VHH binders against Cytoplasmic dynein intermediate light chain DYN3 (DYN3). Designs and how they scored, part 29

Target 1, 312 residues: Cytoplasmic dynein intermediate light chain DYN3 (DYN3), of Saccharomyces cerevisiae (q04949)
Amino acid sequence: MDNCNAWDKLLSQNESTINSTETATITAIIYSPSSKTLHQFINICFPEGSNSILDTTLINYATIGWTNDLKENYSVDVYTLIRNTDDALDLLKPFLQEHSSKVRWLILLDWTLNDQKLWLNELSYAFNKIKQLNDDNEFSVWCLNSGEILNLQRHTTVWQSVHIDFILQTLRSFCYFNDSSLFYICEDHTEEKREEAQRLKYQELLKHFCEDRDMKDHIEMVKRSEILIPKGCDSIGLIKTVDERFEPTEVKEQHFLARYMDFIPTIDKIREDRKTTSGIDLDKLYPLEVFKVNIQEELGKMFAKYRENSRI
Key: E = the ipSAE of ESMFold2; O = the ipSAE of ESMFold2 at other seeds; V2 = 0.75 times the mean of E and O plus 0.25 times the DockQ between their complexes.

## First folded at step 15 (VHH; framework vhh_6fv0_2)

Design j5 (from z6 with G53S; at its last look DockQ between E and O 0.61; V2 from the best seeds 0.77)
Fold by ESMFold2, look of step 15:
Structure j5 (fold): chain B 312 residues (1-312), chain A 121 residues (1-121)
Amino acid sequence: as target 1 above (312 residues)
Amino acid sequence: QVQLQESGGGLVQPGGSLRLSCAASGFTFSSYTMYWVRQAPEKGLEWVSTISSSGGYTYYKESVKGRFTVSRDNAKNTLYLQMNSLKPEDAAQYYCATRGDRYTGDEFDYRGQGTQVTVSS
């Protein structure tokens, strides 16, 4: 008991308390940069009352039931994980090895953490690691607090539209090439009726994503703080409509990460807030680890081509 | 100073066609994505179409796709919108637009005076 990892403890404590209903079952995993980001996401996108059983400082599990607009009942097994170290995703390995089912991944980013410079590296690591741990995945990236885009422009001179667009085109390209949905979550608290309508909209978006339903009615590619792009609805051409000088295929290249990080604005306060809030140390160079792997892979490809071309 | 001037609006019957033009000056037109937006009486601005800086990539609001065609001539600094199979719900003031260097909360902060499209039998 005392020497059990967090995963074993979670399984022994939670499954017997929350039972599935007589309906379809969904498995979802929320990977969040912080407990605060996770709390906000659940409040916005999940049915009322879900926060009382899903908040965590590291890992949690609960079964959440809902009924969709077609009167269909679902039982959703929700796992939550806070990224506190480089190997946080390994905590899910025992579960993923014992359960062979499709997993819906809800990978969270948060505009208020002032860590946009780290986003591409964090996504690349997470997607690659998840693909190593599980082979049947439905990916989605959820950027919370996208209203902060306006505040960055209002309260600094360093953030310009070109930076906002570059981040967007990078995220859209990454999601396009990794078969992932991309959703910006922007809350408007100025009027209660608007706020309530937005929450219902995002709850329906989550349900449609988890249930593998058509999301064509939820597409938004123009409003910068309200981007909603389901998997399969984007294209290289659509991404280039934002700024044609951006080349989406470059996002896959090993040198792009350094260019991305160099282009994104930063100041010492923003970096300190990220380090304090998320527990992520900016001094860790994830790009170097990815770069080493990519170089060895590319050298292997070149060697294979050289041998083939040099021989009959 | 950015200057945009729309023209080509008018009165047309349902099912008819119009071709809107937008003359641009005061900026390097060929470097900017351009937009058509519209506003019906007592309604907010509604995005209609997007065209990339070279003209090679376009995006349309679903309700106009297949009926409207956006194009540009960078040698003449002119943006166009060909509107076919017009419906009463297309009636609006049409603006050509672009985006400035700072996001102000207005997705289309540079617009002309607009040109009126009226659809009635």
Scores: ipSAE 0.816, ipTM 0.933, lowest interface PAE 0.8, mean pLDDT 81
Fold by ESMFold2 at other seeds, look of step 15:
Structure j5 (fold): chain B 312 residues (1-312), chain A 121 residues (1-121)
Amino acid sequence: as target 1 above (312 residues)
Amino acid sequence: QVQLQESGGGLVQPGGSLRLSCAASGFTFSSYTMYWVRQAPEKGLEWVSTISSSGGYTYYKESVKGRFTVSRDNAKNTLYLQMNSLKPEDAAQYYCATRGDRYTGDEFDYRGQGTQVTVSS
């Protein structure tokens, strides 16, 4: 494991010792900005047909099984959550209280949502909140629809390479300092053979991430729409090879967020909301009927499904 | 107009060494990250190494790490690739490259004519 931090990976494996003749259990949580983004991610990265039991407008749960290329069997408890409110992650508290094992977090971003200005703040909030909710986490950030990078350049003059690179260096720095993997997912729908090869590639990437396996063969730091950087494989020096004037350590500073948001262009009106950078406690008291979904109803569905699958 | 001109290729035995040079003009060389890329017959363009604008930070394709060394001399507007312990798999047309202000789908939109590296027993 010389390309990744092999020592950190070995330490995490001490908690996950399994016999190859038994089915190992994995807990994964997918935190998505939208139902559409979630649907696309599951379709690309999970076994065929997983959308029928994992799609949601707020919260869902299902157990799926897979077998890796070493013929090891895994039972994966997958939770899906849509970012619907500022406190959406709190909906997971009851389920996290029953865990004694590592949770794999798949935090989704989507290049097509035109919300890149908000990404750093949303990641900072999510990581901080998750660390408050659970102690044993394996983080990853998945940027879907990264082929949009080319479309932004083709259809506007405001998006330049310097903006694309700045976002990349910011995300890499954030992930580096937070011990997270960073993966860009680029879809290609032009040919059936290419679509199948793409699904195989991303399914193997997901399995390797969830199983804490060596991901050396999956590293891509050069192709701007296909970035794949497992935890422990990046460095300040590598980040600076993109543009040396970028200072990765500045990403941790309070003033950086404002500079990030000011620099990032948008095709539409700015979606900045002062409540994302200020404590607006009164907004958190809004009645539940202002949400698109009935939170108690969706939680009830998930609890029933979870308890049925967890009984012995 | 950006100009990049590679030189130093040739025929070598397996295990041999070559030093490639790239003369740059028509842009502020010292402000740009530079790349070495290569293309073997019937294959696409393959990234080999990256060096930051000052030369202080480098990155290598895993298969060449420890054998190849990228460097630059900003006073001479010249990029270098020292290739040691050459293997038949390294045989290719080698290009120095940089990136323009817009992503057009080409990761290395500014390249020279290339220089041929041939490795034969």
Scores: ipSAE 0.818, ipTM 0.934, lowest interface PAE 0.8, mean pLDDT 82
ESMFold2 (binder alone), look of step 15: mean pLDDT 81; pTM 0.811

Design j6 (from z6 with D101N; at its last look DockQ between E and O 0.54; V2 from the best seeds 0.75)
Fold by ESMFold2 at other seeds, look of step 16:
Structure j6 (fold): chain B 312 residues (1-312), chain A 121 residues (1-121)
Amino acid sequence: as target 1 above (312 residues)
Amino acid sequence: QVQLQESGGGLVQPGGSLRLSCAASGFTFSSYTMYWVRQAPEKGLEWVSTISGSGGYTYYKESVKGRFTVSRDNAKNTLYLQMNSLKPEDAAQYYCATRGNRYTGDEFDYRGQGTQVTVSS
């Protein structure tokens, strides 16, 4: 007798959907300054990953599927890496040396960490290191919690528009010359429907980035907390509309890095693993924890999780 | 005290042209990026165009690109918006604007009283 239970119905429905479309594989790496930043990014921009990659490990891996608005199926192999040392990217070396396809990099920054003075140096190091480790890269920089721009200027007299604009023009110039997208992520809690609509926008933006789709309809270059600039959509002239005294070509010079760090207001407190004094209350935002990195153990966890996900 | 005064609005037919002016005083005009923004009834403030302090760099909202031209005369402390091929959806109160030293949540915190543009068949 042919008994059509709920499992058989679900499998036949799923198979029918797959048979009507094709599936493509994407490799994405999320490089985050902290586990908290990573959790926020996943919850806002990549909720499909919430069950698989929301933990506190230094490196993590999951395979996530999605279907886009064109009914195309994608299988996304997602690696996450927390940068707690200068050499954290080396943990990916065994995978990247054997990898033969394009890698989509989502390099996270976080306005709430009080580490803006370090951003240009961190980006320069990361981009150079990634290019040494892998030949075929698609870069994006995601600045989380950009609503903090307003709080910095409301709660201190040290932060002024000139500092916010200088950071923006520096990030835009860096991304322009390195063929990278630049996205500011800001949550608006004034209305539930508007908050949900904004999250859906960021989720669509992430999918378009990963799928190599045209993102010209997602451009925002004027609202300071909501900057969205896909690769190829910026220019020296557009950057100079913010303040034309800024020279974008100087961003690559060694002396500019020193000027950048000197111009940005003093870092009061940052996370302890950056070996600097910070203005961040670590007990409130980032509970103290002793990190002990065992490279072989972390890679073993990554490969074990990869094998498990493959059998799923 | 920063002062901005818009003028040149009026009634035009679809496809027509209009030139807005903005007289600026109370600050070093040539040092500041200037903006045109607009507000239709019951709608929020909408950015239209940007021009750098010298006038050498401009940026436009996609829906007006090719139809509108922003310019400035720093000797006269005056900002201009030439609007061609006007459409009914361009009807709004138009403001010239600039940004102060602190971000207050308002992207265009220095504005004049505006000038009305009406497009009718």
Scores: ipSAE 0.826, ipTM 0.938, lowest interface PAE 0.7, mean pLDDT 81
Fold by ESMFold2, look of step 15:
Structure j6 (fold): chain B 312 residues (1-312), chain A 121 residues (1-121)
Amino acid sequence: as target 1 above (312 residues)
Amino acid sequence: QVQLQESGGGLVQPGGSLRLSCAASGFTFSSYTMYWVRQAPEKGLEWVSTISGSGGYTYYKESVKGRFTVSRDNAKNTLYLQMNSLKPEDAAQYYCATRGNRYTGDEFDYRGQGTQVTVSS
């Protein structure tokens, strides 16, 4: 008998003896700019009923089960977090310490919030912070309500195609260099059957992302409001087809952030143009402190719910 | 005023080849990304290929990749589509296109009249 053969036999027996379950477990974290954005995302991309257990003003947790088109069962531990403070991501530290598997990050942006000027800085902060908190991450950026692109150009004179394209090339470059997927979500409410088919496609997109499956059937790089670019499917050359004067490698540089913020139309101009249609007093400043919630209370709610739903 | 005029369509056998041309005027051609799009009867407009202003960067619909080649001659303000190994599913009215400064809901708001490609079955 050879000692190398003995080790090989032991490894074979251990692999053969390892029992698999009918249900695989996934950890996903949704980082949203607002409760409204989070609600919309879950309603579009998650199974029906998910909003009733994931809704939050700051932080929440729930376990959601689904079955994919290959009849495989998954148990998804979903954490939701609202971006209310710079330290919001630190709230996840205790939960990250208790798992030993890959974490799927769903970083939400929302075209209707009129905060596009802030997007690159917020993404850079979030990605850097997440990499400090956890080593094994799968990133994705989800831009909701991308149909607003049309409204911005139809109902203002300040937004032009050059601004839309610049944001797209910036997001594509950022995601390319950070090994992240990029998805625009655009709902079509004109027909009920078409709306349902669209929701099913976005649900399959989410499942494929979380399950690390092939997403080549979901690539869209041409339609401005419907961009779908899975990790690994983009390139510097493809990004430059939009406008080759854009240099993707510059997105990583600090001076680019200032140029990005300067080029994107001002928040005040757009807010002024929309005052009469929204009924919201956009002249009023909303300091960050006004949007705070009691963090300890929200953590208490999440911890209690986590213990209720810790079994599958 | 933007003007685009396609030519070079016709009838070919499956496996045959065609070269489409598009003459452009009324704008600075070399500054604009150009597109080939197509429309089969009773179907919507379908994107086929993209080429950057200088011609240095291209992108193709997966079903035509390796068979079609987009190119441009900026000195002649002309866009080309070399179509090889044609299949019946490629039969359509082909348009060259570009995009204006404002998105109005049409991804290809500047198009010519098109040129017909017919593949015999």
Scores: ipSAE 0.820, ipTM 0.935, lowest interface PAE 0.7, mean pLDDT 81
ESMFold2 (binder alone), look of step 15: mean pLDDT 81; pTM 0.811
ESMFold2 at other seeds, look of step 15: ipSAE 0.816; ipTM 0.935
ESMFold2, look of step 16: ipSAE 0.820; ipTM 0.936
ESMFold2 (binder alone), look of step 16: mean pLDDT 81; pTM 0.815

## First folded at step 16 (VHH; framework vhh_6fv0_2)

Design a1 (from j6 with D109E; at its last look DockQ between E and O 0.78; V2 from the best seeds 0.80)
Fold by ESMFold2, look of step 16:
Structure a1 (fold): chain B 312 residues (1-312), chain A 121 residues (1-121)
Amino acid sequence: as target 1 above (312 residues)
Amino acid sequence: QVQLQESGGGLVQPGGSLRLSCAASGFTFSSYTMYWVRQAPEKGLEWVSTISGSGGYTYYKESVKGRFTVSRDNAKNTLYLQMNSLKPEDAAQYYCATRGNRYTGDEFEYRGQGTQVTVSS
């Protein structure tokens, strides 16, 4: 009675094929302060093996596929950009004009780079520039290596809780007024099972953000190294629970940037030759000279890789 | 020296109410954000609510929102937690807490000895 089983098998195969869901397409752009930060972010938050597809060069593109917990298939076109020049975001302008759709922006900060004085100015520049380049944006700010907060307290006398809280309240206020999510990423390598569970947690966070899903189950506003605040979940009142002397509406004021930079204890010197709205550019002096890149060649590689990936 | 003393715990039936108090001394109470945290047997500390120094801004764990109300009386250096519609999962040792000038990895470094809340019928 093998022929009855063969027909049942064929019908089952056809049914599963017919019930397959179309793949939804998402565009995501990751704007990172360094290649190391970008590599860590991909390794933590993207599906296993994504780093072999997304290298850590100045400009890159790849398509990353995943299936979420609701069995929905997604194809994510991921562009990565290292902040290596003041005009790096302009390199994306031709693409954005031809693929004018909703773009998910993942703007990375890194607690280990000791550049916290620059964060507000760099975020202001990036958000304003992105709004000039594209109309339909979903913003998020991702602060990697937030476990460094504890190390700053343990290894220096200048970093105090008031500084950590001031940075947090500034970032929360900035994100609140710019309709952006804010996520701190803190790795814990003490146990393999805990490490794996944490990686899966951050992968689910990324998927929910990219898929525009409800993220209320992911909110964390109390643990200073593990802050998770999706767009729309914060408020002026909630920000003031940290320290009510902080005035969130002042973050929008022109002179707040100078007050922010004066209060934060990192870096002893600010160069006078910074002329852009972005402010201080510490990376031009040292990281760029060590890792010089031919922009025309990198763009050529990116477009060739884009064509190959888009045919899959 | 920071001193915090909780009181007002006890045994209640499900659906009942309790009001916890916390007497504070040794610091300028009105300048500090205060927290209620709780610990059930064999579990870690769990944040419950936050109230700013003036008392004007509050934040609650989702599972207690609408049932619990945090308040403070800065003239009496006292923090309160009104707990209504108590559930078995609310049973715990409750602590009032505040934070110091350095982040030590303990979000609730300064806390009292706690007061026990038991919910059973």
Scores: ipSAE 0.824, ipTM 0.938, lowest interface PAE 0.7, mean pLDDT 80
Fold by ESMFold2 at other seeds, look of step 17:
Structure a1 (fold): chain B 312 residues (1-312), chain A 121 residues (1-121)
Amino acid sequence: as target 1 above (312 residues)
Amino acid sequence: QVQLQESGGGLVQPGGSLRLSCAASGFTFSSYTMYWVRQAPEKGLEWVSTISGSGGYTYYKESVKGRFTVSRDNAKNTLYLQMNSLKPEDAAQYYCATRGNRYTGDEFEYRGQGTQVTVSS
């Protein structure tokens, strides 16, 4: 992976200035619906200077270092995968079969893509596939651009609070029964100091998740655009405080998926908003055969880079 | 039209107790999750507690958990907040609230005039 050299240089600079030689290694995999969503997520939640570089590959790799608020040093091996087909997760199978450490999964959703009707099915498939591919997982679902909830209410007549609440209670129930964290990411650009405080908040949240630390101080279950629910902090009773007519246990049933998809509004213009800023349209990517040679080469680079960057 | 009227505020010493009431009309009270929120001078609105339509499910802000108890009487269309072991930081204007069908940026769109709680020595 050609972008790895820049990140290795940056990490080496940071590591050289650290007064401690103690470094823990974390493996994180980000599964994103688009390159735009991925780059926004990294810019918001990862430490300053961890910016990604746009490229044309489905998969990327970097090592990112940080020091937490307890002055502990971490080295995070970050793998990114952009969904181009339902089979994209299978690209990771050779890596996951060789890997022996816990894998932190950051599964991204994006309120601006107007694909909320598809979310439950996509999550169900991804979680089931990941559990088939790897046994030691720490799951999280990250819903980016949740400020769009307000814009949906302002610019359409089809979205109402009952739809927003239904999606929330569904995601909370899904995450509760799958032992996953659920985080909404909402940027407020009205004031510079608030923007910086918000970025630091999300950076700290990411660090606590990756480091498997207690996140009870980060819980937010009331503000609809700012939901933060770490694994183990939710319950059937808490989910029902939103609207008790919702039955969380029904989310596990196959028949619930049809109810979910039928209830959520859809408009043709909303579907068109899924296109990326780079012109890459994941719904219209060429067949996997077109990617075979390049994918095999990139996976080879990723595995080689993983071995080189596995420092203790 | 949703109407909410809070009462029961007053002056208490630290460690004292108050019980707030909220009379509701203009909607099917038992079908709606209700909230208590508060506002100290020159501060934003702060969520305090949540109670589901039936009263069977509750959620509290950590700083009031164990001291405050939210309840409702659906036959009387009334919401209550029992506040025990009051601290100076609990002093605020208290509102009961509910949410409407359209999110306007206000998480607690429907609330009354509030009732003042003052905690001083």
Scores: ipSAE 0.814, ipTM 0.934, lowest interface PAE 0.7, mean pLDDT 80
ESMFold2 (binder alone), look of step 16: mean pLDDT 84; pTM 0.852
ESMFold2 at other seeds, look of step 16: ipSAE 0.809; ipTM 0.932
ESMFold2, look of step 17: ipSAE 0.820; ipTM 0.935
ESMFold2 (binder alone), look of step 17: mean pLDDT 84; pTM 0.850
ESMFold2, look of step 18: ipSAE 0.806; ipTM 0.933
ESMFold2 (binder alone), look of step 18: mean pLDDT 84; pTM 0.853
ESMFold2 at other seeds, look of step 18: ipSAE 0.813; ipTM 0.932

Design a2 (from j6 with T104V; at its last look DockQ between E and O 0.72; V2 from the best seeds 0.78)
Fold by ESMFold2 at other seeds, look of step 16:
Structure a2 (fold): chain B 312 residues (1-312), chain A 121 residues (1-121)
Amino acid sequence: as target 1 above (312 residues)
Amino acid sequence: QVQLQESGGGLVQPGGSLRLSCAASGFTFSSYTMYWVRQAPEKGLEWVSTISGSGGYTYYKESVKGRFTVSRDNAKNTLYLQMNSLKPEDAAQYYCATRGNRYVGDEFDYRGQGTQVTVSS
């Protein structure tokens, strides 16, 4: 396979120039749904100029250096992988077999791709596969373009608060049970001073995550487009404050996936844009217009199992 | 039609206590997560506390945790905030709030007129 050969060539090519004689080394892997999402993530969260090193192939490698607020120097070996098929993560197998240190996984989702129906299945697959490929992992899920939540509600009749909250509670539950951080990235372009402050905030968040530092000062669980939940900071009780009818433990159950996909409104060109082979037959799905559903009725169906299981 | 009315504010010394109440009507109160939010002069709206529909699950801003207690009485359609060990930085207009079916940029689009809490030093 040509990607395997390209990967070997890129690994032999070092683009890093490190001037420090004592530098800590970090390995990070970014798993992105698209090259556009990937480059946006690098532009927002990595030091200025970092995105000039990467390109749009299925797999890439670069070394990115930074100095933290404690004046400690880091060399970050960044691998990028664009999910094209179910086999994309297997491209990393040769590297991971020889790697002996912790790997920081930055698993990207993107609110603008209209693929929210697929998110739970994709996360479940990715986490399972990564655990099979490598033993020492630090997970994080990064939802880019979360400002789209506002646009979905302003520009469609089908997206309601209940859908946004259901996705949030599902992602929080998934991350909670998989010991993962969850971060929403909302880019605000309305004011240059605010935009710069926000970018610096996300850069510090990324550095703290990669450096295994305490992130308690970076918690946001209330503002829907700005969610920041470091590993270990969430709980079943906190998740239920959004809507207590949601049962976080149900997210682990096999039948929950179908219910999740049935509830989420968007069904447009997901198959074409993502080129997914996940076993979900998108051609059988109804058009978005058919998903004009009674929200209260769907909530009633979703929580009926909880009421049955809770009766004494 | 949603109606929320806060009461119980007043002037208190640092270290003192106040109990805020919020009377709710026009919606099924027990089905909605409720919030306390506050606004100091020339500042934006700040979230303080969250309580689930049944009252079984709560969440607090870190700076008030251990000092404030949110509760609700669903039989009386009333939300409460017990504020102990009050500090000057807690002085603000306090609002009870909930969220509607559509998010249009305001996390707390249903709230009352508020009640003033003043902490004298």
Scores: ipSAE 0.802, ipTM 0.929, lowest interface PAE 0.8, mean pLDDT 80
Fold by ESMFold2, look of step 16:
Structure a2 (fold): chain B 312 residues (1-312), chain A 121 residues (1-121)
Amino acid sequence: as target 1 above (312 residues)
Amino acid sequence: QVQLQESGGGLVQPGGSLRLSCAASGFTFSSYTMYWVRQAPEKGLEWVSTISGSGGYTYYKESVKGRFTVSRDNAKNTLYLQMNSLKPEDAAQYYCATRGNRYVGDEFDYRGQGTQVTVSS
């Protein structure tokens, strides 16, 4: 329980800076497989300039403000966490224990990391762990770099449409049964104007998610690289339109995890900037690195960043 | 060997109806999700509806929901689109389509020659 006062001090100082306006306060936690993925996500989906505040370390914090299209002001307390080990979420325990409140979870996946075999296991672990750590959660899964779907099929013979569709139907089923949104993020880099328009689209999507607004105008269920499915907008029947042989209710069964991992092609080595968790039994958690992380050291990094950001 | 042949297009007045058909051959029709897509002149391909292999599950573009009905007869290897309450914006070349084993740049890589739907004032 070392340095709990540092957490309290940081949270208290940020709280006091927002109580003078019509600004609503939102708590969001971004859980990323890598610092590179996190950096890309912030660049694409958060207001311009957010990267200078949310420099990517193992754990980070900043307050980001925006105004929505209804001219309402919001203050978003954003926490970022990099998954370096299976138990990285435990780093958030001191914060979550102080004041349980509604937390918007942005759980990132990245098509370019070649770790699709691990996705279902990692999501299942993360959702279960988050529910143990906090009572009031709003979940979303964000699959970055979904344009890689085209590259995987164009540049290899191993990946077929059946694999892409199986992953999609698995993620849709998982999110459906866990009351989570599912968003694929695909950038068009062919022209600056189109890239800018697409970033603005994703920034509005992010705002609607954080503000608990209706997102039915954002639905896309057909274009493979551009999937956007807000919580509550999917169904068993809609999932089965992709491939009727897929049975969504089987996704939660223990035997399905092994089938999922076996079906997805073995391809390039998983990138070095991420740890591999393949084959882990969910009932047998072993702490290889997480319980050796010094919480005091991570809190010290956050305080140092706060001091820099509070300069006049 | 996949072959798709659309028919049933024509000229109708606004508010009229048409029934499109698509004859399929060269693959196991009942195993594949089928799509209707359309294209107006000098415009991109637009998805209209989806139907699962058995016909038990469907999905529609919002602007046609309630007006269009997709169906299939697997004994006849035929896909249908019943279009009611037609509007000028529905005028297009209509294609039935399916997706192949590899996606390399075309969302609906197997489609026929299409059938023209024209809505006149």
Scores: ipSAE 0.791, ipTM 0.924, lowest interface PAE 0.8, mean pLDDT 81
ESMFold2 (binder alone), look of step 16: mean pLDDT 82; pTM 0.821

